# Ledger of designs, part 1: VHH binders against EKC/KEOPS complex subunit cgi121 (cgi121)

No score or structure here was measured in a lab: all are predicted.

Target 1, 174 residues: EKC/KEOPS complex subunit cgi121 (cgi121), of Schizosaccharomyces pombe (q9p7j3)
Amino acid sequence: MILPLFPETQVHVFVYENVSNCAAIHEQLISQNPIYDYAFLDAATILYKKQVYSAIIRALEDRRDEQMKTKTIHSEVILSLSPKTEISSAFRQFSMTKKSKNIVVVKIDSKLTEEEEFERLDKLVEGNRVEFSDEELQKLIDFKVLKKNYKLDPSTLENPLASILSSIALRGYS
Positions, changes and structure headers below are counted from each chain's first letter, unless a header gives other numbers; Kabat numbers aren't used for antibody chains.
F, E and O are the ipSAE of ESMFold2-Fast, ESMFold2 and OpenDDE, as the mean of both directions, binder to target and target to binder. V2 is 0.75 times the mean of E and O plus 0.25 times the DockQ between their complexes.
[cut] stands for letters that were removed.
The coordinates of atoms that the task and the answers printed are left out; those that the model quotes come from them. Centres of patches stay.

## First folded at step 1 (VHH)

Design a1 (framework vhh_6qgx_2; at its last look DockQ between E and O 0.01; V2 from the best seeds 0.00; counts 0 for: pae E 14.8 > 2, placed apart)
Fold by OpenDDE, look of step 1:
Structure a1 (fold): chain B 174 residues (1-174), chain A 124 residues (1-124)
Amino acid sequence: as target 1 above (174 residues)
Amino acid sequence: QVQLVESGGGLVQAGGSLRLSCAASGRTFSSYAMAWFRRAPGKEREFVAAISWSGGSTFYTDSVKGRFTISRDHAKNTVSLQMNSLRPEDTAVYYCAADRYGLPYFTDSEYDYWGQGTRVTVSA
């Protein structure tokens, strides 16, 4: 996948359901195993493709502008999902946990095709891949968590995408 | 183009065991995720088990966990389903499926190639 705004950066996004080894993956992330150089997101917190893309773009912009707040582009993606500026809060809100069942995996700066990247992930993730689509994400979302993460109220729930994107874009401006 | 041929089905008593085998044609077997599906009388086809291209990951529907084991042999281009502690509700036609991209989907529509099926009947 190539983003129009970043034609030199290849991005892959994968969605997995019924993942059995999130705890094991989490341990590897804690140990900063370079083999796990991905953004592992809890799918319960993701409702739209554009939400993920927006976070990716924000992270890439931060990198371009040399304004990254985190150490890696993947951690920056996680931060970029959050309306909050605190890294720890963003990770608690959006990052995969030991208890996660469904995940969204993002790879930035991939040198591989989508198929080749999957071969790598297949060694790491024990789950069922599903399509990266709003339809599939909708099946995995926890709306309670979503509402909490983005402070959605009855007025913003009429157009949650707009609210989410605004939160991502305007992080730190309020 | 990949052809899949199932074998090993038959009649077995409850509590018994069967081993299904699926032979795949072609040279790209090692890149395929393989799965078993089944269709019981009067029911829709359902996912049973899948194995990743490398064999490092296996997946099962809840009703067969602990009883069924999926495995693959790259040298022989085969995938197998060891079925133990069979129950009457396991009665179905079992199908072998392959995904050319090595993706272990639970959804049958995502698989590219299918076998003709092998019938498994479990008597009470």
Scores: ipSAE 0.006, ipTM 0.238, lowest interface PAE 12.0, mean pLDDT 90
Fold by ESMFold2, look of step 1:
Structure a1 (fold): chain B 174 residues (1-174), chain A 124 residues (1-124)
Amino acid sequence: as target 1 above (174 residues)
Amino acid sequence: QVQLVESGGGLVQAGGSLRLSCAASGRTFSSYAMAWFRRAPGKEREFVAAISWSGGSTFYTDSVKGRFTISRDHAKNTVSLQMNSLRPEDTAVYYCAADRYGLPYFTDSEYDYWGQGTRVTVSA
């Protein structure tokens, strides 16, 4: 997929459910294995496609504007999901962990077609690929986690998307 | 419900200029990202330009960079597309689009609201 601001940047997003090897993937990420250069997100924290797209756009804007706070564009996506600017908190709240069951995987600056990237990723992730869609994401979300991560109270639950996207877009990175 | 109405289309000679306007109705227009798309005869709708909710970021397809300028007026709830140095290849129906959460996208399927379009014809 191609975004208006970043016409030369190819992005792919994949969703996996029932992932059995998150612990192994986590060890590879800690080891900085370049084969695993993706953003691995815990799907329990993601309710909407636009939530992920907003984080990707924010990360790419910060890269363009030389305002990145993390070392890679993929780690910057993880930071960009957070309403707060602290890196360690963002990773604890949104990144895949050894205990994650379902994941959202983002590849930025891909040189591969979606099918080629999927074939590569499918060798790394032991789980069931599902469509990147609001329907599938809603099956995997943990609303308790979502509410805590974005400070949603009963008054914001009528339209949580607006509150979440505002948090991503406006958190004071100007 | 948000309604978008484009205006300002017409016939213009190559090298000329035209200004399109998109009027929006709705309480939360100030929070919307706005975009222009166009459809040339026999082609699919393509991205032209977008502007963030605040007006702080603007985006253009390569073929219009340096010639077109997108801007917005929060007081009037309008977004405009100033089109300079027009070429016959710019001939199309131009559509205004809005994302209610303020995020600019280049793919038309991500936009929530659409106008009916205004026709621009650029003669040789």
Scores: ipSAE 0.000, ipTM 0.166, lowest interface PAE 14.8, mean pLDDT 84
ESMFold2 (binder alone), look of step 1: mean pLDDT 81; pTM 0.840

Design a2 (framework vhh_5c3l_4; at its last look DockQ between E and O 0.01; V2 from the best seeds 0.00; counts 0 for: pae E 13.6 > 2, unsure alone 63.2 < 65, placed apart)
Fold by OpenDDE, look of step 1:
Structure a2 (fold): chain B 174 residues (1-174), chain A 126 residues (1-126)
Amino acid sequence: as target 1 above (174 residues)
Amino acid sequence: QVQLQESGGGLVQPGGSLRLSCAASGFTFSSYAMSWVRQAPGKGLEVVSDISSGGGSTTYADSVKGRFTISRDNAKNTLYLQMNSLKPEDTAVYYCAKPTLYFTDSSTGQIYSDYRGPGTQVTVSS
């Protein structure tokens, strides 16, 4: 996938459900295994495609502007999902954990086709791939977690997408 | 139009069990997360449990964790709540709800959801 604003950057997003080896993946991430150079997100925290895209765009913009707060573009994506500026908070809120069951995987700067990337990633993730769509994400979301992460209330829940996107876009602004 | 109809409520003694059902129609049931909420006498609505569209994820209020089990049969467009070890404080009208997003108003205690059924009465009393 090519983002219009970043035509030179190929991005792939995958969704897996019923992943059995999140703990193993997590260990590899901790060890900074380069084979696992992805953003692994807990699907329970993702409601919209645009949420993911917005985070990716924010991360790419940060990189473009040399304003990244984290060490890698993938970690920056995770940070960009959060309305908070603290990296640790962002990871706690949105990153895949050992206990995760469903995940969203983001690859930035891919040199492979989507299919090739999937084949590569499929060797790492033991789960079922599902479509990256709002419909599928909605099936995996934990609304309690979502509401907590973005502090959604009666006023903002009238348009949760707008609220989420605003949180992402305006992170660090109060 | 969205229709939800709860059933299975009744009078039960403490320690007893009930199984609630919710028949859903008017929407693609399998595409939506579902919730059970309840309203006790003199109290606001509270979320009891919710379940993802595919049933792979479930959550429970602390007050019912370990005693209640939410499940669904998407082929039958039915939501279930298995209620074990019932307590008097579980006495309430139980509703199945279809929430895109639901929340509790901290000021009123009201639960906001897309739609819920007319409810089924659950009474736990000796």
Scores: ipSAE 0.000, ipTM 0.233, lowest interface PAE 12.6, mean pLDDT 89
Fold by ESMFold2, look of step 1:
Structure a2 (fold): chain B 174 residues (1-174), chain A 126 residues (1-126)
Amino acid sequence: as target 1 above (174 residues)
Amino acid sequence: QVQLQESGGGLVQPGGSLRLSCAASGFTFSSYAMSWVRQAPGKGLEVVSDISSGGGSTTYADSVKGRFTISRDNAKNTLYLQMNSLKPEDTAVYYCAKPTLYFTDSSTGQIYSDYRGPGTQVTVSS
């Protein structure tokens, strides 16, 4: 997939349910194994496709502007999901953990087709691929987690997307 | 290969100031975001402040906002923390840390132990 403002950047997003090897993946990420150079997100924190795309766009804008706070574009996506600028909070709230069951996986700067990237990723993730769609994401979300992560008020719960996207776009403003 | 060395800690009265420094080597310092983290006696690690690779974006824990200032000098490969209006609750070992790709779910301290210095003691006591 190609984002209009970043036409030279190929992005792929995958969703897996019932993942059994998150602890093994986590170990490889800590070891900085380049085969695992993806953003691994906990699907319990992701309600919308646009939530993920907005974080990707924010990370790419920060890379372009030399304002990245983390080592890789993939770790920057994880930070960009957060309404806060604190790196530790963003990773605790959005990153895949050893106990995650469902994950969203993002690859930026891919030189592969979606099918080729999936073939590689499928060898790393022991789980079932599902469609990256709002329908599937809604089955995997934890609304208690979503409300906490974005400080959603009862008045904004009818349309949480707008509040979430504003939080991503306005990071750093109080 | 990554080497981080903190300095500038000590004993100081409440309301006093200290400036911490962290000398970095063994990596391209200017390419990475950096953090100060602290560990109070008997407690886990707390991220105090973060700074982007270019220095243009900073963050602070709520407990230190308005009192602490993070900065960096990329020409000297050095990270700084200016600590003003110090309180007894700021007493901790302060570590310079190179944030990892991901933080673990178990604790922030686990991540920072891979890429942090030995720390410098700050004690705020009357």
Scores: ipSAE 0.000, ipTM 0.194, lowest interface PAE 13.6, mean pLDDT 82
ESMFold2 (binder alone), look of step 1: mean pLDDT 78; pTM 0.780

## First folded at step 2 (VHH)

Design b1 (from a1 with S57D R100S Y105W; framework vhh_6qgx_2; at its last look DockQ between E and O 0.01; V2 from the best seeds 0.00; counts 0 for: pae E 16.9 > 2, placed apart)
Fold by ESMFold2, look of step 2:
Structure b1 (fold): chain B 174 residues (1-174), chain A 124 residues (1-124)
Amino acid sequence: as target 1 above (174 residues)
Amino acid sequence: QVQLVESGGGLVQAGGSLRLSCAASGRTFSSYAMAWFRRAPGKEREFVAAISWSGGDTFYTDSVKGRFTISRDHAKNTVSLQMNSLRPEDTAVYYCAADSYGLPWFTDSEYDYWGQGTRVTVSA
């Protein structure tokens, strides 16, 4: 899809459950294989569509403003999910690992339709595609992980979306 | 089907203690998050406490922190709420809830299963 603030940038987001080959994908990411040029996120860390879109928007804003801290827009999305500025911790907390079971996959700067991008991605991921929706994401989240990653408490857990989005938007301003 | 049954409510003087229990019938909730909500007379139902599916994380509304403790026993398929230093404002019907996705939500609409409630009255 095309975000209104970035009309020249096509973005696709896919969700897979029950992925059996995360270890193989992880090896390809470490090797920087260009076929795997996506952001692979652990779905256990993602509760809302807006969480992902907010990170995408922050990464695109930082690219536009020449403020990126990582080498690629996809790695910048991973960093942008974190309330902290330290790159290594953001990857440890949000990136797909060899042991992940469910993933969210982001493609930025796609030249393909959603269907065409899916056909390409589906050759790489051994799992079941599900809808990118709050309903499906809520089935895959690990709330213990979410609480740790964003330092949520009972009052914040009543309104976790607002706290999460402000953490993403305000990273680096304090 | 799954049934939740609360027990342990009653009348207690301010400063006293009660232990609420929630028993699940016929199934293990090893993958379920569990919570307690309460409804005071004339008020909307509010979140009290929640415990993750593993029992590793617990959450409390601010007014009960340090006084209430939620715990679970996987072998007995129960969740408990130990309520200490009770105050008259704790007077309410307390409800047990379970979420089959394992999420300890603060919003009552996100929970799949509910008990019928147990009354707690705290006299001044």
Scores: ipSAE 0.000, ipTM 0.114, lowest interface PAE 16.9, mean pLDDT 83
Fold by OpenDDE, look of step 2:
Structure b1 (fold): chain B 174 residues (1-174), chain A 124 residues (1-124)
Amino acid sequence: as target 1 above (174 residues)
Amino acid sequence: QVQLVESGGGLVQAGGSLRLSCAASGRTFSSYAMAWFRRAPGKEREFVAAISWSGGDTFYTDSVKGRFTISRDHAKNTVSLQMNSLRPEDTAVYYCAADSYGLPWFTDSEYDYWGQGTRVTVSA
């Protein structure tokens, strides 16, 4: 996938459900295994494709502007999902944990086709790939977590997407 | 895989200062967020301070804000905790911790590597 705003950057997003080896993946991340150069998100925190895309765009903008707060573009994606400026908070909110069951995986600057990237990633993730769509994400979301992460209330819950996107866009602005 | 070694602990009088240092093994120091935790006698381990991989972000527990400063030296693979205006309640074993994600977590369970600790005793 190519984003219009960043035509030189190829992005792939994958969704896995019923992942049995999140703990093992986490260990590889800890070991800084370069094979695991992805953004691993907890699917329980993701409701919309546009939520993910907005975070990706935000991260890419940060990179473009040389204003990244994190070490890698993938970690910046995770940060960009959060309405909070604190990196630790963002990761606690949105990053895959050892206990995660469903995940969204983002690859930035891919040199592979989607299928090739999938084949590569499929060797790392022990789970069932599902479509990256609002429909599938809706099945995996934990609304309690979502509400908490974006401080959604009855008024904002009428249009959660707008609220989420606003939160992402306005991060760092009070 | 990463070994952390704390130093600089000791006995100091209230109002005094102490500088703790933590040396990390390996060449991947720049990838780690570093933190200091402490365990006082009879208490659970608690967060003290953390610094992001770049050093651009620092975090402190409320009780040490304005008194403690965490910093890191990438060239030396060290993280330091400058402790000023020490109080008896600061008495504890201080532990250095590292997070491979480069994130300054507030909870100890999120850190992957730990030092053996260095004892700080502040006398009244």
Scores: ipSAE 0.021, ipTM 0.314, lowest interface PAE 6.9, mean pLDDT 91
ESMFold2 (binder alone), look of step 2: mean pLDDT 81; pTM 0.838

Design b2 (framework vhh_5c3l_4; at its last look DockQ between E and O 0.40; V2 from the best seeds 0.00; counts 0 for: pae E 12.6 > 2)
Fold by ESMFold2, look of step 2:
Parts: structure tokens; sequence; C-alpha cells
Structure b2 (fold): chain B 174 residues (1-174), chain A 121 residues (1-121)
């Protein structure tokens, strides 16, 4: 897919459930293996497609403006999900861990079709692909984690999407 | 391969000061947020303070806010904790820790062996 504000940038997003090899993937990410150059997110932290797209847009804006804080665009997406500016906190809250069971995987700057990228990714991830949709994400979210990550209180629970998106957009400003 | 070595602990009177240092090697120190974590006798680990990789953000436990100051020198690969107005309750082993780049439930990617701080008359 191509975002309207970034017409030269192809993005793919995949969702896997019941992933059995997160520990192995995690070791490859720590080793900085370039084959694993994706953003691997814990699906327990993602409720909406717009949440992911907003983080991608923020990361691309920061790259365009030469304001990236991390080494890769994919690590910048992970940072961009967080209301905080601290890299390690963002990874602790949103990144896939050894104990994750469901993941969201983002590829930015893909030179491949969605189907071709999936075929590469499917060799790396031992799990069941599901649709990237709000319906499927809702089945995988942990609402306690979501509330904690974005500090949602009773007044924001009626419209959690707006609060989440503003946290992503306003990170570092207020 | 990775080494974190704390120093600067010791015995000090209540109200006194100590400065802890942590020398880091074997990893890219400037990529990591760093923490001071302490363990009092018979207690679990308590996060005392965090500092971002560029020193732009710091966080403190309520119990030490206003008394402790975290800092780092990325050119020397060294983390510091200035501890003022020390209380007997601050008695603990203090550990230097590198926060995970990739989160694990195991806590920190790296942690040193710790330095003992004892506050008593």
Amino acid sequence: as target 1 above (174 residues)
Amino acid sequence: QVQLQESGGGLVQPGGSLRLSCAASGFTFSDYAMSWVRQAPGKGLEVVSDISSDSGSTTYADSVKGRFTISRDNAKNTLYLQMNSLKPEDTAVYYCAAEPLWFTDEGYDYRGPGTQVTVSS
C-alpha cells in the first residue's frame, strides 16, 4: 500500500496469531540480522489499523524532516507508537518480545508486492496470518495494556481512538 | 563481552552524599537508555531512576525525587547517580542496567554486579 502523503513509499502490514517462534525472531532482531528488517509489534498493544498507520506517518515525517531518533525506519515506527520520547520505553511497551503470541509486522520501503513480501515473511514467522483489520486486531488486543500504554481513563474510554491518535501525533510537544 | 561495573558505594551517615559511577563496555552505550535499580535486603528490585540515551529525559522514583540526580557521559561510556540527603531507607545494592532495545519479561538487557550503599550511624 501507498500512503497519499508519501507516494514513493510502499508499505505492507501483516498480522500473525499464535506465533510459536517469537523467541527465535527476537534473537535475530537483537543480532540486527538484516533479513529481519521489519517492525515487529506485539499485537496486544494494537487495537486499530489507524494506530499503526499514524505511527508509520509520524515515522516517515520524522525521516523526511531528518528528525529520526532511531537507526532504521522500522525502529522509528516502534518509537512513534509511544506517547513518550524514550526509545527503550517504546520498545518495552510496543515491540514483540520472546513471550509474545500475536504480532503485527510492518515493512516500509518495500520493493515487492504484498504477496511477494508475505512469502518472504512467512519463512521467518511460524504462526497463522490473519487479516490486517480492526475486527481481527480487536480479538488480539489486551485492553489493560492499551489503557496503561496510553493512560486512558474513564473520560477517554468512550472515544479511545482519538486519545490514542493524539498521543502519537503530539509525542514530544506536550 | 558486555560489561557494566558499578563503583562509588560505601558507608555513609544519614544526610550524607555519594556519587555512583557505572563504566560500560562491549555494547553501543549511546544507543541505550540506562537505569539505576536497587535491592534492599530481603526486598525485590526497585527502579530508582532512568535516563534517555541522549540525556533529554529523566525519571525518578517518588522515594528519591529531589535527592538523587542521574546523568551520563556518552563519550566516556559512563552512567552516574548523585545521591544527596541519604536516608537509612536508601540502604541497598545499586545496579546499573541497560534497558532493553527489544523488550523481554526478563527485565534488562544488561545489568552489572552492583555496589553496596549503606546509610547508618
Scores: ipSAE 0.000, ipTM 0.186, lowest interface PAE 12.6, mean pLDDT 84
Fold by OpenDDE, look of step 2:
Structure b2 (fold): chain B 174 residues (1-174), chain A 121 residues (1-121)
Amino acid sequence: as target 1 above (174 residues)
Amino acid sequence: QVQLQESGGGLVQPGGSLRLSCAASGFTFSDYAMSWVRQAPGKGLEVVSDISSDSGSTTYADSVKGRFTISRDNAKNTLYLQMNSLKPEDTAVYYCAAEPLWFTDEGYDYRGPGTQVTVSS
């Protein structure tokens, strides 16, 4: 897909459930295997498509403005999901772990179609692809984790999306 | 293989200072942002501070702002944390971490053994 504000940047997002090889993927990431050049998120922390898109946009803006805090655009996406400025905190909050079972995978600057990218990624991820939709994300979310990550309370839980987007947008401005 | 080794911890009185060091190897240190995290007894991991790969950007937890300073020497593959005006609540094991690092339920997957910091009168 193409984001309106970044027409020259192609982005793909995939969701996998029941992933059996997150530990192996994690090891490849640590080893800096370029084949694994994606942002791997724990799906338990993602509730909305707009949450992911907002993080992607924030990361792209950071890159555009030469204000990236992390090494790669994909790591910047992970950072951008967090209301906290600390990089390690963001990764603890949102990144895939060895124990993850469901994941959201983001590819930025793709030169491939969505289908082609999927074929490539499907060789890396041993799980079931599901639709990238709010409906599917809601099946995978851990609300305890979500509430913790964004410090949601009974008042903000009425509209979690607004609170999440505000947190992403205002990171570093509090 | 990524290797991190923290040092510089010890026992200090409230108001005292310590300087932690982290020796890094097994990866291109200068390409990665680095972090200090700590774990107090009975508590989870807390991010203390981050520094960008080129030292152009730093962040601090609210609890340590104005007291701690993170820095790095890329030529020496070393990360530092200058800790001033130490408080008893700063007592913890301090770890260094590289970006990106992913967490498990036990914390960082790849970190050093940590260095103990104890602030007590």
Scores: ipSAE 0.018, ipTM 0.408, lowest interface PAE 6.1, mean pLDDT 90
ESMFold2 (binder alone), look of step 2: mean pLDDT 80; pTM 0.807

## First folded at step 3 (VHH; framework vhh_5c3l_4)

Design c1 (from b2 with D50Y A98R Y108F; at its last look DockQ between E and O 0.15; V2 from the best seeds 0.00; counts 0 for: pae E 13.9 > 2, placed apart)
Fold by ESMFold2, look of step 3:
Structure c1 (fold): chain B 174 residues (1-174), chain A 121 residues (1-121)
Amino acid sequence: as target 1 above (174 residues)
Amino acid sequence: QVQLQESGGGLVQPGGSLRLSCAASGFTFSDYAMSWVRQAPGKGLEVVSYISSDSGSTTYADSVKGRFTISRDNAKNTLYLQMNSLKPEDTAVYYCAREPLWFTDEGFDYRGPGTQVTVSS
């Protein structure tokens, strides 16, 4: 897809459930294999499509303004999900780990159609693709993790979206 | 380009003390958590200590708790490790590391060249 504020930037988001090879993928990410240049997120931390899009927008804004804190736009997306500026916390909280079961995968600056990008990604991930939708994400979320990551107030649990999006947008000011 | 440079290592008697320093440049030091990592002869890397970007959180490996203290001075872009009551098993190359993009057993995306600490009588 194309984000209105970033018309030259094509973005694709994929969701996989029951992934059996997260440890192998993690090894490839550590060795900085360019074939794996995606943001790999733990789906247990993602409740909404807008959560992911807001992190992407924040990362793109920081790139535009030369304020990125990480080496790649994909690592910047992982940081941008966090309400705090501390990079290692963001990665511990949101990144795929060797023990993850379900993942959300983001590709920014793609030169491929969604189907073409999927065909390449599907060779890397041993799992079942599901739709990137709020319905599917809500099946994969861990609400205890979500509440901890964003310090959600019991009063906001009815509609936590606004609190989450504010945290992403206001990182660095709170 | 990110640069990390450790100093302060050397030969010390058991029970002695050393203070390691790490000079950082090429990035906004105050935005990053930092760690000290060591490698003993013939062994893998061990995370010794961690400090958050604002010094609000620190952690230590069990083997060094109560003897080592991590600190940082964000105004001077410098990370420190105060090592007291040194033991022969603390003999290692000590590396300053900026916390990695990906958390792993060895996962820090930048390390310095290291400084040798030898504890021997």
Scores: ipSAE 0.000, ipTM 0.162, lowest interface PAE 13.9, mean pLDDT 84
Fold by OpenDDE, look of step 3:
Parts: C-alpha cells; sequence; structure tokens
Structure c1 (fold): chain B 174 residues (1-174), chain A 121 residues (1-121)
C-alpha cells in the first residue's frame, strides 16, 4: 500500500485474531529483535482503518519533519495513536501486551509485496489473519478501552471517528 | 549496567528556578529518547517532559509548558531540566527516565533514584 502524501514509502497493515503467542512476541519486542520490526497494536483499541492510517501518516510526518519523539517509525506509529504526549501512556493504551488476543500489525518502509510481507510475518504470529477492514475491526474492539483512550463522551459515541482523528491530529498542540 | 543519576534538586521559593541534571551511563545515550518524570506526595508518577535522541523534538506536560525546558548533551551523556517560575505544586521527586523502543506493561525500563524538589515559601 502506498500513501498519496508519501509515495516512496510502502506500508502494510495486517490483522490477526486469536493470537496465542502475544507474550512471546512481546518479549522479542522488549529485546529489540530486528526480526520483529513492526508496530504491534492491540486490536481492542482500534476501531477504524482511518485511525490506523492517521497514526501512520502522523508518524511519517514526524519523521519527515525530524520531529519524532521515539526512536523508530513503528514506535512513533504507536505514539501517534494517542491523544497524549506521554510515550509510556501511548504504549500502554495502544501497544500489544502479553495479554492481547487480537492484534493489528503495521509495517512501514517495506520492500516486499503485501503477500511476501505476510509470509514473513506469519512465521512470527500464531493466529488467524483476518481482513483489515472496519467490519473486522468492529468485531475486535473493546469500546470501554476506546472510550477511555480517547475520552469519548456520549455525544461522540455514535460516530467517534472524527473525535479520534482530531485527537490524533491535535496531540501536542493543546 | 544502565545507570541514571539525577542531581540539582533542592528547596526553592515560589517563582524561583532550579536546573536538574541526569548523568547517564551503561548504554549509548544518544540512541535513546529521554524523559523527566515526577511524583508528588500522594500522587502517581507524572511525565513532565520528553526529548528525542537527537534533541530534534521536545514535548511538555501542560502544567509545565512555558516554564520548564528539557535539553541534552549527548557528548556528555547528560540530560537537563531547566525549571523556571516554580510553583508549590511542582514539589515532587524528579526522575530521569530512559524511553525504550517498546514499553512493557510496567512502563519505563530504567530511571534514576530521583532528586527532591521542594517549592515552598
Amino acid sequence: as target 1 above (174 residues)
Amino acid sequence: QVQLQESGGGLVQPGGSLRLSCAASGFTFSDYAMSWVRQAPGKGLEVVSYISSDSGSTTYADSVKGRFTISRDNAKNTLYLQMNSLKPEDTAVYYCAREPLWFTDEGFDYRGPGTQVTVSS
């Protein structure tokens, strides 16, 4: 996948459900294993494709403008999902944990086709791949977590996309 | 062994200034974003400020914006926090913390023992 604003950067996004080895993946991330050079998100925190894309774009803009707060583009994606500036908070809010069952995986700067990247990633994740779509994400979301992460009020719960995107975009500008 | 050591804390009157320093060792300091966090009496840990590995990006908690400035000297493996216009509510133990690439459920992977900052008349 190519983003219009970043035509030289190839991005892939994958969704897995019923993942049995999140704890093992988490350990590899902590160890900074280069093989696990992805952004691993807890699917319980993701409601829309546009939410993920917005975070990716924000991260890419940060990199372009030399304004990244984190060391890697993938960690910046995780940060970019959060309305908070605190990196630790962002990771607690959106990053895959040892207890996660469903995950969204983002790869930036891929040199592989989507299928080739999937084959690579599929060796790391023990779960079922599902389509990256709003329909599938809606099956995996925890609305309690979503409401907490973005401080959604009753007036925004029917259509929270605008609020989520605004939160992502305005992070650090309050 | 990763080590962080804060210094520069103390007692100051409201409106006063302090400059905190953090000496880092045991890792490649320039590869890591760093943060200052604080814990006030009876409160949880609060992130105060972040700085990217190359100082290209900084961020601040709303409560300290315009008053605090984070900086770093990678050649000296040192992190700084200039605190101006201090308020009583800034009273806390201040910690230097390393920002890992991937966070655990436990939070920061390393932080110093802290330095006490007390703002009082």
Scores: ipSAE 0.021, ipTM 0.269, lowest interface PAE 7.0, mean pLDDT 90
ESMFold2 (binder alone), look of step 3: mean pLDDT 84; pTM 0.844

